# Designs tried in a protein design chat: VH-VL binders against q96il0. Part 4

Target 1, 167 residues: q96il0
Amino acid sequence: APERGAERRDTAPSGVSRFCPPRKSCHDWIGPPDKYSNLRPVHFYIPENESPLEQKLRKLRQETQEWNQQFWANQNLTFSKEKEEFIHSRLKTKGLGLRTESGQKATLNAEEMADFYKEFLSKNFQKHMYYNRDWYKRNFAITFFMGKVALERIWNKLKQKQKKRSN

## First folded at step 29 (VH-VL)

Design pab40
Fold by OpenDDE, last read:
Structure pab40 (fold): chain C 167 residues (1-167), chain A 120 residues (1-120), chain B 112 residues (1-112)
Amino acid sequence: as target 1 above (167 residues)
Amino acid sequence: EVQLVQSGAEVKKPGESLKISCKGSGYSFTSYWLGWVRQMPGKGLEWMGMIYPGDSDTYYSEKFKVQVTISADKSISTAYLQWSSLKASDTAMYYCARLEYYYGEYFDYWGQGTLVTVSS
Amino acid sequence: DIVMTQTPLSLSVTPGQPASISCRSSQSLVHREGNTYLHWYLQKPGQSPQLLIYEVSDRFSGVPDRFSGSGSGTDFTLKISRVEAEDVGVYYCMQGTHWPYTFGQGTKVEIK
């Protein structure tokens, strides 16, 4: 195993989305894909009269998004690195250089790359299982809070209608 | 801390041979590519070639392929750039630099440079 | 070989003012895998080059936040939001997408 000696930035920089939605926007915005995660960030709208439940929902959505962005950013970096290392090792085993005579990066065939993918998936299987578990937990929580917010909005509308009938 | 320390300045005559060195420290010397970059007086940077010290795999720019030899001694974490016969046109600053090959193909750390002067 | 063209070749900037350097490649620097291997270096007077920005927009360790990189395809820009005296030197773009590696001509940044 090549000694992991140098502090490889194994962590994707926390990509501050450079996308700023217009200040007058009253809706959620979808940014361009993040450079590392390839996920499109959502900029959540903040209502002027945001309820405590709406705020909790928004925060939970934001935290889940940040978690998801960081996971995939790191996973993609790891994947890319391990892929290149795999290609290097296989080429060397074959007595081939990393580049062709024309200076192009040497590639492996589809079968060899299939081995890499299989090994990578196997190695990261537990990580993906934990990710999926946590993803479901977070999304269930979000859905639950969405339901609560919906009920709160209905209740507030009913109260307003009753008050208008009493006056 | 990653450091690349190059040999001192050289003054040579045309036709003489020369070998300059670059010693790496603070990282796994055998796990990173090391490149050589030429800078002629008052000019820009020119990539010459690179070596992987782990197995001495070496690549050259076409411009420099016949002009220089790149080698490494992994036992002392040192890379070399050598000329069999110097020309006046070889007068330049020579930098060694560590290449991050797997992630972006950029030079992250540089030596202090070795000035080579070739004059009659 | 890929030709890297920097503009301007010389820039004189008042301290505290912004600076912008353009780098254009003769071909797209987008790799097959979708990454773009354009990097920026600074060579301060009497010093070796140092990495500033890698892969278009990522700051190297220890590089101040006043430095930023942007661009895509063939057109790239290095920006300095507030030029300081320590920013004097020659800036180089480099491409790592195509073989061999090639540098721009350099842009000399001076203080007025």
Scores: ipSAE 0.594, ipTM 0.854, lowest interface PAE 1.3, mean pLDDT 91
Fold by ESMFold2, fold request of step 34:
Order: sequence, then C-alpha cells, then structure tokens
Structure pab40 (fold): chain C 167 residues (1-167), chain A 120 residues (1-120), chain B 112 residues (1-112)
Amino acid sequence: as target 1 above (167 residues)
Amino acid sequence: EVQLVQSGAEVKKPGESLKISCKGSGYSFTSYWLGWVRQMPGKGLEWMGMIYPGDSDTYYSEKFKVQVTISADKSISTAYLQWSSLKASDTAMYYCARLEYYYGEYFDYWGQGTLVTVSS
Amino acid sequence: DIVMTQTPLSLSVTPGQPASISCRSSQSLVHREGNTYLHWYLQKPGQSPQLLIYEVSDRFSGVPDRFSGSGSGTDFTLKISRVEAEDVGVYYCMQGTHWPYTFGQGTKVEIK
C-alpha cells in the first residue's frame, strides 16, 4: 500500500469560493489533475475590485500551488523510477524471469516490498521534512492573510451600514 | 516532461532493411521497460515486444519474435526496432511507449508514431 | 492469446450526453496477486494513444473525472458522463495480465 498522493490537501484553497464578493462573478475553479503531479490545479478568480490584501493572498496561493505542483511532480517521478529499478534488480538477483510458469507477472512478496518502502522513505526523509516545514509555513501565512481579508470585508460592511444610516 | 520522439516516416520496398528509432527524454531511460506497438492501416493495436535499456533484457511477442529485432543504446537514450527484410504486410504505424511494467503493466507515455510503407 | 471484445464498435453521441463502452475478455484478467490489469486508451484523430484508465477504475493523471471505469473478471465498462468534442476518437481496452498483451478492436466515438 504506497503512501504517494495520500496526503493531498482536500480543503485548500476551496475556502475562497465561499467568501468571495461579488458572489455571482467570484469563483475559483478546479481543473483536471496535472499529468505529472496528479494534483488538481486551482484557476484563481481575479475580482474587479481586488484590494492590496486580496491581491497578496491570491499571489501567495498561486506561488504555493506552483511550489506544491513541482514538488509532487518530482516525487512521483522519483518514486516510480525507484520502484521499477528495485523490483527489476531484486527479481534478477533471485534468478526469476519476467513471468511465472503460469504466464503471469513475477512479483516480490509483501516482505520484500516492505524493504523498498523503508529504503525510499529513508532516502527521502530529509526532503520530506523540509517539504512539511515549508508546507506548514506557507499554509500558516495563507490562513493569516485569509483572516486579514475576512476582517477587511467585515469592516467594509460596517462602513457601508454606517454610511447608509447616516444618510 | 517525459517525451518519446520517434524517427520519421519511411517508404521502402519489400526485401529492404529498416531501423527506426525512439529517443526518450525527461525521465530515467534505463529505469523503465519500453515497448513497441504496431497499428496496421485501419486496424487496432498489437504489442510487439519490449526492452529494459538498463541491462538490455528483451522480450518479444511470439508473433513478432522472428520478424523484428528490438535493441537500445542507453548512452543516447534511444531504442530501435529493426527489420532485416521488410514485407508488404509490414506496412503500418509503429509506436514506442514507456511501460510501467512492475507497478501496473500499462503504457503511460507514447511516441508520436513512425509510419512505415512497404510497397512495390 | 486473450481475445478482448469491445461493443459497440461505433458510437455516435450528442454533445453533453453520456456514452458507455463494454469490453469482455476471453479469460479472467485477475492476477494471482489480486490485481486486475485492464486498461483503457483513447486515440484521438491523427494522434498516438493516450492512457485514460488503468486497473479497471483508476484514472490516469490529467484525465477528467467524467471518465470512469468499472467491472470485474471478464466484463468491463468505460463510461463518459458528458461527452465533449475533445473526446472524439477510438477507445481501446487492453489487458496486461497475460502475455501477449492484447487490445480490443476499438470503439469509434463520434459527435452527431
């Protein structure tokens, strides 16, 4: 049971589409999975009256998406490559052909495959730790700016109510 | 970006030899099996055989074992499909494709195809 | 050799309508390890084949979710929930469980 792709973030950045005024012209949308990263890209909406804070938030999301897409595209390629090499090498070392006598693919057992997964995780441990650190930093920053945008919108609504009641 | 770029179309006469190529880039060429697939005019797809460029392990479909030779030069990331004596029945489109052999046994990336015409 | 039989061989569909393609194998495609190596490819006009679905139901990276696969043993189905103009071409099923690898005869999908 490989862990690749299991950590896909289901909630980011869909929260923007629920809180984007004006609502009828304001939506991000999700594209099909990218061929290399297997992640669905978000096509960000650019509102007509985007504030400086809203622009900063959008740019930060765009940068984070590009960074994340590149990371997983590279990791997917590395995982696939190393898995193919490992199994090929181990079957050759055992003197097994490509197919069993029944004509079906020769395979490694679960214990042997566990060696691959241990080796892969160990070899990539540092890279994944840096990815996790950077992922948390980026998502904390995004959450922070989402909060600032939400407060800005509340303030603008209060200012609109104040103006109309003072008429 | 994974790419497989094949040599150009060929027009040949029966009895001539031919060697077509498939150059892989954007991935570790020696780490994957690479297969050859034939598509005769107006027909479907037929698997011909495959090679693991890392150690040159080569396997053929029984139908094609005597008819063609599959080889690779890993120093230039290129695989080859070769005929010593073409027949009119060899007229077809030939594709190379990368095979995820140990993971799922599917062809994930394909070359653009090489049209081989053998006539008269 | 494992014979892969597709039905229908030709399908004409109105844009936005669903389409369904069946594939039947002459033998079970379940490998002794438990996996079923049944795959679906699309060959658009003038292009090389491209992978859509692998192992019966898993969408390949970059494939829209309007494509889905199902089935087991010897009977398999590819469904397109809403056919778009870019979906035109010939669809092939393929089995990878038994040597030699074999493909179905193809199903041509056209827009009315």
Scores: ipSAE 0.301, ipTM 0.680, lowest interface PAE 3.4, mean pLDDT 83
Fold by OpenDDE, fold request of step 34:
Order: C-alpha cells, then structure tokens, then sequence
Structure pab40 (fold): chain C 167 residues (1-167), chain A 120 residues (1-120), chain B 112 residues (1-112)
C-alpha cells in the first residue's frame, strides 16, 4: 500500500495581493509587503497597445515575481517553524517553561539565537545557492527583454518621426 | 486526513471520577499540541489546557489547573482529560482540538466533542 | 486574561445578504514578532467548532471565499459577502497572542 505522504500543508497560501491599483494608472504600482514573503508585489501596467515583446517581458516579470514570492513565503514559514522548534527544544533542555510569567512565549538569549541562525543558514545553504543562481538567470533574462523592448520603442519612435517628416 | 475522535457521552454523579479520551489520527500525534476546550450548555468556548504528547509537557488555564488533569499516551495516539471528583458544574461539552503552535497558535482540527452530564 | 468582545451577539440575516461580525480585544493582539494571532471559528448547530479564518485574514482549507477576515491591533472583523443557509451557527473569535487563549462570547447567525 503506497504510504500516502502526509501533505505538509506548509505551503504559504498564494496571497493574491488584494491591492488593486487605480484603473487609470499608466504606471506600475507597488503593493504593501506580502504577509508571508514580506516582499512588495508589483502590479504591472498593461498598455492598451502592448507589443508581443512587451507582453513577453511583462509575463516574465510576473512569473519571476510569483516565483520569488513563493520562495520567500515558504522560506519564512520554514524559518518560523524551525525557530520555534529550536526555542522549544532549548527551553526544555534548560527545564524552562515555554511561556513567561506574563504569558508571552519564552525567548532564548542572543547567543543561543545566534546558534540557531548559524545552523539554519548552514542547513539552507544549498537552497539559497540554487535560489541565487535562478534569481540571476531570471533577472538576466528580464534585463535582456527590457533591452529588446527599449530598442523596439526607439525604432517605433524613429519610424513615426520619419513618417511625420515625409508628410 | 487529520481526525480527532473522542470517547462517548458520559453520565455521572457528583463526586465520581471521570476520564475521557481523544484519539488522533492522520498526523504525527507526538509533534502537535492537543488542547481541551469546554463548552457549558448554551455558553461559549473556554480553553482549559493543552498537552504536547511527545514529552507530555502540559499547560493549564488558571481556572482549570486544579480541576482537571490532562495526560496522553503516545503509544496509542490518545490524550485524556480527567476529573478526580466531578461537580454538577462540570456538566458541559468537552472538545479536544489540535493546536498549530509553531505558526499562528490556532486550533485547526477538532474532535466531535464529549458530552459530560453530572447530575444527582 | 484578554477579554474578547464580539458584536453583535446575535444576527439575523436574509439569505444572499452580507453579514459582518466585530471582535475587539482588551489588548493589542500584535505579537512581538509582528504577527497577529486572531482566529475565527464557526460552530454549526449540533457540531464541533471549525476553523474559518486564522491570523486575521487567512482562510482555512475548504472555507469558501465569501468569508473574509480583516483588522489590526484590537479591532477585527469577519465578513460574509453572501450569507447562505449553511452559514448558520455561532461564530467565535479567538486570540492566541496572549496567555491564556481566550474566545469571544460568540455571535449567533440565523437566517430570516
């Protein structure tokens, strides 16, 4: 019988930013930080006469943003969980309660937390390396398409100027 | 699927002892806190306490600290709520609920409840 | 203990109409880490409580999109955009920020 893996519901909900930019905006809008990723989403402007190249750039930017949002949302959730587990384990080892007399979650000292951060970074080093690699690849692709779009816009402006001079 | 199955309804007299159970399934029983919540007839929800079955670490609300004992048997994925001496005022519905402690501290899954009736 | 105050305590709603329930805490529910541990539960008639919304605004799995949570600090709101017959029950807010955990009084939602 195949072991039905416990679906770790540890995926951050795809936070559709409820931020709706004004319909008449001709610019990209930056939303508030996402609750899980802490990244500010960008609402990309869609021109009425969007070129296929501009559309491709926009889609690539959107996909990259979604990828980045999902990565950091999941990473932050993992971090929060592992941090809490670490604190819990250390407090128990010390014979301390999980909560203070005021009812707040007990915390560790800065030195103990430094150990957690070091361990967490070490454990996630490879994951961060892959993230960085993919981040650069995506951003290079975006930059490349930005350059193409810029050239297309220049060319279109030059053609329009030539037509106006010939009339 | 995560499930919490509680023991059946109990009818007791004042002064009697009682132990009700909550069996967890569909998740790592030892990795999640399990809370008990009281609901008196026609009243709201009251948190009583919680246990971590992995090591039996237990916390109580001040109101319930001396009234009840929370325990767990991890070998059978079961938590318990017990009274040494029941009172008529203990008549209520008792729910067990899984606590997501590591994130938002919310009860994500609930048992069906155990009705405890204490009457002379 | 943190006192959670719900308003109204009872609400009679026509099917298809919106509903709104307020929950106020006696103290800020913002945790030191910046998170706010306010949750909403629904207890349908003859059933156990079920999680609807966690951490102010996040819908639990299987919860319809007609349910939404909002608020900050001490003031929170649960909204139902279009009340359905299946939404009948008692709604509870709960805080998990301060010890011990405390619930609101409950808001009974009925259909007219």
Amino acid sequence: as target 1 above (167 residues)
Amino acid sequence: EVQLVQSGAEVKKPGESLKISCKGSGYSFTSYWLGWVRQMPGKGLEWMGMIYPGDSDTYYSEKFKVQVTISADKSISTAYLQWSSLKASDTAMYYCARLEYYYGEYFDYWGQGTLVTVSS
Amino acid sequence: DIVMTQTPLSLSVTPGQPASISCRSSQSLVHREGNTYLHWYLQKPGQSPQLLIYEVSDRFSGVPDRFSGSGSGTDFTLKISRVEAEDVGVYYCMQGTHWPYTFGQGTKVEIK
Scores: ipSAE 0.635, ipTM 0.863, lowest interface PAE 1.2, mean pLDDT 91
Fold by ESMFold2, fold request of step 34:
Structure pab40 (fold): chain C 167 residues (1-167), chain A 120 residues (1-120), chain B 112 residues (1-112)
Amino acid sequence: as target 1 above (167 residues)
Amino acid sequence: EVQLVQSGAEVKKPGESLKISCKGSGYSFTSYWLGWVRQMPGKGLEWMGMIYPGDSDTYYSEKFKVQVTISADKSISTAYLQWSSLKASDTAMYYCARLEYYYGEYFDYWGQGTLVTVSS
Amino acid sequence: DIVMTQTPLSLSVTPGQPASISCRSSQSLVHREGNTYLHWYLQKPGQSPQLLIYEVSDRFSGVPDRFSGSGSGTDFTLKISRVEAEDVGVYYCMQGTHWPYTFGQGTKVEIK
C-alpha cells in the first residue's frame, strides 16, 4: 500500500491547465496533469449542506493534495537541476567537453550516473523519510474521517427511517 | 528582488581599453551563471559568453572568445566585460543577464544595459 | 549556429485584438531529456529585454496570462490574446538547446 517513488515528466513540458468545473456541478472533478508534479488535481465539490465533519474531511483531502503536488513538483525540479549540475561538474573535472558536436549538453556514462543517483538519494534521505511519514499520517487521518462521515450518514438514515415508521 | 545594475555609458576611441561592470543584488550572486549579450545599433541580440561567479568558471561564444574577457569579483557581487583594444565595430549596447543554466537555459533577469560608443 | 527565423518582422495591432508571432529554428530544439528550450523575450522601447515565456509555453513570474506560447520541434508561436498599449516593443525568440545560444531577428509590435 505504501507508495515510494518519483513521478516525472521527462519528455515534454505540459501547460498548467485553467480547468474549471461546470458552475453547477455537484461532483468532484479530476483535472489534467500538473506540468511539474505530473499529478492530476481533484477539484472538490462543496455541498451547500456540508456538515462540520464533512468539511473537515474535505479540507484534509485538499491540504493533502496540495502538499503532495508541491512535494513532487519540487522533487522533480530539484532532481533535474542537480542532475545537470552533477553532469557539468563531472565533465569539467575529467576535462571532457561540456557540449556534443551539435552544441547540446553532453552526458555521462551509466556508471557515473549511478554515482549521481546514490548521491541524490543520500542528500534527500531525510526529506524522503519525512514525505513517507507524512503520507502515512495523512492517509490514516483521511481514512479515519472517511469512516466517521460514513457513520454520520448511517446515523442520519436511521433517524429518517425511524421517523417514517412513526407516521 | 533580483536586480542587475550596469555601469554607465562609455565613449571611447579605437585602441583604448574598457571594462564595464554588472552588479547583482537580491539573490545569491555566486550561485547563478551570468551571461553577456550584445545588441548592435538597430540589430538583434547576440550571446557573448557566461561566467559562474562562485568559481569564475567562464565560457565564450566562439565569435567573441578572443575579443573580450569576462570576469567577476564575488566579494562585491560584480561581473565584468572588458576589451584590451576597442574597435569601431564594438559600438553597441551590452547587457548582463542572469542565466538559469541547469534548467531551461534561459536569461531570467537583465541589467539595464551599457551603451559603448567607439569613434574617433 | 542555429538560425532562428521570426515572422512577421513588424506587426501593427489595434488595441484589444489578438497578435501572433512565429519563430522557426533551423534544427530541432528538443533537449536530451525531452524538454524544448525555446524562450520568448520582450524588449519595450528604451528598455532591456525581459523574459516572457520559457520552455515553449511556461509564463515567467509576473507575465499576464494573455501571453501564451506553443509549438514543437522547429516551429513555435507566441500569442497575445488581447494586445494592450504596454505590449509595444520588439519580441525575440531564443533557443537554449545548442551552443551558441541564438535569438531570432525580432518582431516589432506597434499599436495602430
Scores: ipSAE 0.528, ipTM 0.807, lowest interface PAE 1.8, mean pLDDT 86

Design pab40
Fold by OpenDDE, look of step 31:
Structure pab40 (fold): chain C 167 residues (1-167), chain A 120 residues (1-120), chain B 112 residues (1-112)
Amino acid sequence: as target 1 above (167 residues)
Amino acid sequence: EVQLVQSGAEVKKPGESLKISCKGSGYSFTSYWLGWVRQMPGKGLEWMGMIYPGDSDTYYSEKFKVQVTISADKSISTAYLQWSSLKASDTAMYYCARLEYYYGEYFDYWGQGTLVTVSS
Amino acid sequence: DIVMTQTPLSLSVTPGQPASISCRSSQSLVHREGNTYLHWYLQKPGQSPQLLIYEVSDRFSGVPDRFSGSGSGTDFTLKISRVEAEDVGVYYCMQGTHWPYTFGQGTKVEIK
């Protein structure tokens, strides 16, 4: 079986959002939309006295964000590539050049592109279903941990109030 | 690995014809534009034109449209730049470069260059 | 044609010091699709041009992290955080948004 040369999928450089929040930020910071995913990255604040539960929540949020960024970056790259391949194929079938006489990239009309979008959505339907399923699972877990952290914070506040009443 | 290998240096006289080559490897030669860029001695880079080897669709800078001909032989993954009649002013380094077209419009890989010297 | 203006045209930098090169376009390089096709090339002495940065800020494969690109619209900057001896050469900006493709004049970077 001939070894199918691994097409090095030009993995979108893991776009480490070059957005660095100010060092003195005491809250989560939302960056500009990432160029590849078009998702706004969130820089999560790390409290000095972060509880183990808060740390777990933060890590889960970070992992979910990275998962989302990577999914959409790859999906957008795939979309862009397949879009261009579709355009090239259709232009070639029409006996048209890939560029206009002015040297601009040739495009198809909205009707012709509608076929591409329909086909692309159909082809990627299962992938999007799996994404949505996993997205709900991750967000449910995050919400669950948010609830736990909230309860922990309430409990800690109550203990502090009791200690102040006993002194 | 993507590679562009150009033909060797040329020394010609004014009025002579010349055809230099650029061979692509490590990628689908017919699926990428291949551009030519001129660099005169001690000068900057000038885009001359490009070809899509898949169908030989060709575009030129207005400055070079009547001066040169760009062609390709997809069977041997080779593009060409040719002059019908060289001038002393054609003395330059000539680079071929692959154009990334799917995700942007930039030259990602370059040949080693071909030095063309036109002297009396 | 789009005019690409680089400043400075020459730069002498002490090793380990930062460098900054500006590139200005005569028109906005924002494409209709929202992308900006500004790219940076380095031509080392006696070598072919090599891609450093594409689409304003993305480093090409194998390009060190000391190189960074920024800018928007008509104003763009290439920065080198710590110049090394291997960074000597001529830097070119290029625009791919408007036809035809055009390059800046080049900026010669030398070590002091």
Scores: ipSAE 0.620, ipTM 0.849, lowest interface PAE 1.1, mean pLDDT 91
Fold by OpenDDE, fold request of step 34:
Structure pab40 (fold): chain C 167 residues (1-167), chain A 120 residues (1-120), chain B 112 residues (1-112)
Amino acid sequence: as target 1 above (167 residues)
Amino acid sequence: EVQLVQSGAEVKKPGESLKISCKGSGYSFTSYWLGWVRQMPGKGLEWMGMIYPGDSDTYYSEKFKVQVTISADKSISTAYLQWSSLKASDTAMYYCARLEYYYGEYFDYWGQGTLVTVSS
Amino acid sequence: DIVMTQTPLSLSVTPGQPASISCRSSQSLVHREGNTYLHWYLQKPGQSPQLLIYEVSDRFSGVPDRFSGSGSGTDFTLKISRVEAEDVGVYYCMQGTHWPYTFGQGTKVEIK
């Protein structure tokens, strides 16, 4: 029987930012930093006459944002967990208690923590490389669609000007 | 699944000794703090103390430091709360709870409680 | 010790109506690392306490979405968007930022 490992909260709760922009907003809103990812979510404006191309761009931006939020939320949780495990391991090795006399979590010195950061970065190097690669791919796609939307808007403005001259 | 199972209800007289137990399962017992919380009849929750079963490091609230002893036997994944001499004022429900320490200082799983009644 | 003050101490709510419980700490619960260790527990009648919300706003596993936590610094709120019969019990806030751990007095929620 597979040992049903204790559900370590390895995944950040999908903390839907409770930030609700005003319904009558005509622009994108930037929310406060997300608790887990520390990234500021963008609430994208939805135009009343959103074109199919604008909708595709918006969806791509939203999906990319969600992907980015989830990545960093999970990464930060992993970091926090591994940090505590490292601290505990080092304290035990030193024969020190896990808490101070005042009951607070014991900490390591800056040098010991530097070792943790180095190890963590080394361990997660490939993960960060893949993240960077995918980040660029997504952002290039977004930029491409931004260009298309810009061209569509120009074309629509030109058509409207022509109709006004003909009447 | 994480479970904390406590020993049964106790009825004692003043001056008697008592040791109640809390058995953890479904997780690494030695890797989490286990706390004890008192609830007097009709009252709120009071944190008493906690133990890290991995090394038996213990901490107490000032109120309970000399009143109780917290211990653990990691070989059987069991923590204990004990009194050397019970008082009538020790009549309460006692809960064990697992402390999550990786992310926050909160009790995520609780035992069913042990009712201790001390009467003449 | 940090004093946790809950208001109200008792609340009678009609099923389907919202409920709100306040918890105030005597000192800021912002930890040095920036986290805030304010948690909410529910103790149903005849049961042990159960974790509802941890770190101000995060729902524990299995906790319905009708429960929400908010607040910062010293002022915190637990909200129930639509109270159900199963939500009856005593709600406690707890702080884990300062030693020792301290609980609020509890708020008894009853159904009308």
Scores: ipSAE 0.646, ipTM 0.865, lowest interface PAE 1.2, mean pLDDT 91
Fold by ESMFold2, last read:
Structure pab40 (fold): chain C 167 residues (1-167), chain A 120 residues (1-120), chain B 112 residues (1-112)
Amino acid sequence: as target 1 above (167 residues)
Amino acid sequence: EVQLVQSGAEVKKPGESLKISCKGSGYSFTSYWLGWVRQMPGKGLEWMGMIYPGDSDTYYSEKFKVQVTISADKSISTAYLQWSSLKASDTAMYYCARLEYYYGEYFDYWGQGTLVTVSS
Amino acid sequence: DIVMTQTPLSLSVTPGQPASISCRSSQSLVHREGNTYLHWYLQKPGQSPQLLIYEVSDRFSGVPDRFSGSGSGTDFTLKISRVEAEDVGVYYCMQGTHWPYTFGQGTKVEIK
């Protein structure tokens, strides 16, 4: 079977989305699915009075989204390429036609395609293991900062209540 | 940087043989498909065929299947396009191009072209 | 064979003005996996073709953002938002969905 090669030229373009939310939005927006990652990007609202802690939370969420988008965009491209490589190799080995009557690439039946799916999962196990580790690490950090922001907001509300009562 | 460097221009007579070359560098030559494209004088582009140099797996457009032979020597990262008996109608510019076959089926990097002139 | 028809075949533009090139295929170019294998190339005078856009709308590395592609099914468009002197040449659309791969007739873009 042909070797794939590990060249960066095969990776998806960097970035998240070309979607542009309304100019005066004060809410996070969910854009259309990205062509490569199939994930819907969130366009985060940046308030003018954002605390340093709130800024850290928002940046962590933004960085996590970009990381997640890049991972799945690259994985989906790799999946597509390796799938076609597998199909080509199997059709060649079996002496079957590589193209349909219309000239489009032929494919394999579901039973033979199951072999590809097993091989792909096995080959990418370590990469997905590291992804899962990093995903949990990032989501734990996000949850931790969400808690800190919640405490900050409660404290500020209590200070406002105390000031109102002292009037 | 990916480069495809082709052999120089050729002037030939009908009935002569010819082998033109395309040397790839800056990438894993054996890991990518390479295609040949013809451009007749004053005309557009025509796909001729392709080869996977890693195992010499070779495919031709039906129009060119009997007219030319595509081959590669992976030890020197070079692909070839050959004619056993040239015709005046073979006068054209010939390009090699790297093919992203397993995804978008497009040519991403092109050689500079080899002009073949066949006249008596 | 899939026929790729470009319009116009020739285009003269003033520098800084937009340009638009249309490409129509005789059959749908949607691959069985849902992608559309329609690509655009530029052949500058005396040079080999170079890839501009692949899969309808994706710019190849190093291609300026003034180039954009759009379309679906059988109808596709390449747009140049502001034509520059270096954009002169012949533009080709290509389909990669069906063997044999086929190109449009070309659109010659000149500066006035």
Scores: ipSAE 0.532, ipTM 0.813, lowest interface PAE 1.9, mean pLDDT 86
Fold by OpenDDE, last read:
Structure pab40 (fold): chain C 167 residues (1-167), chain A 120 residues (1-120), chain B 112 residues (1-112)
Amino acid sequence: as target 1 above (167 residues)
Amino acid sequence: EVQLVQSGAEVKKPGESLKISCKGSGYSFTSYWLGWVRQMPGKGLEWMGMIYPGDSDTYYSEKFKVQVTISADKSISTAYLQWSSLKASDTAMYYCARLEYYYGEYFDYWGQGTLVTVSS
Amino acid sequence: DIVMTQTPLSLSVTPGQPASISCRSSQSLVHREGNTYLHWYLQKPGQSPQLLIYEVSDRFSGVPDRFSGSGSGTDFTLKISRVEAEDVGVYYCMQGTHWPYTFGQGTKVEIK
């Protein structure tokens, strides 16, 4: 069994995007792509009079975002690691050094890399299926709460109009 | 814990040969590149070369390619830096360092250094 | 070889004050895969170098939050938000993008 190289203890730092939206913003902000996940984080607006339903929606969106960020950060790190290990293994099997004479990292051809991609996708197929399933569940829940919040806002507007007519 | 332990300080004369050592522990010695870095007295860091102990694949800086030989004995998790003929200009601190090759190509762990003094 | 230029070469800082060190490369350090292999090391007096920051902005294990790295392309910065006595030493930038590996000249940080 190839000696499992030292597991990078690098849990991707919970990359709190240092993007600070303007303090007086009344809308959601989209940050730059995260270094590890390559996903753009969203900074959710918090209304002054946030309802319990609005708060629940915001929390669910935030949790889903964090879940996505963590999944893709870890997946990208795993991919990068396994890719390099694959390249290393193949080069060694071919009797080639890990670097060229110019000192650059040696690479494999497109056909050899296609084998890696196929193997990687096959190995991670179940993981991706679970991700997709959970992604749909989370987004369905978010959409459902968006609908509830929309209805609540309509109802509150109607109540305010009735009070103004009775005075 | 990853550790790199280097051999003790050396005092030599010009023209003498020298071989210093770096022993790795706490990790798979054969799975990581090990580099050598020179630091002349009061100067900065200079990368000299590196070895992959798994197969002894070795690369040098052009400046050091003919000046030193890097080797490893994987059976005892030890890398070596050697000179066939020392010069006064070889007086320096020599560090071994583990290279994280698969990701960012950085030296994550360093030995304590070996001081080499070459004087007439 | 890639030339790494650090500025300043010496910095005297009052404890609790911020410090900033610049590192400029003679060529872009963006690798073909999009990663940037710029790293920062600290060599404390009488000690071996230790890794502080790797890949521009990632703190190595055990490195305090007061250390931060930033930059892109050819221009990089190491910042210390509040300098402590234990931060005294020589700071080096290093590039790993181009062969061979090269270091900056070092920046000596002292306490006033």
Scores: ipSAE 0.645, ipTM 0.862, lowest interface PAE 1.2, mean pLDDT 91

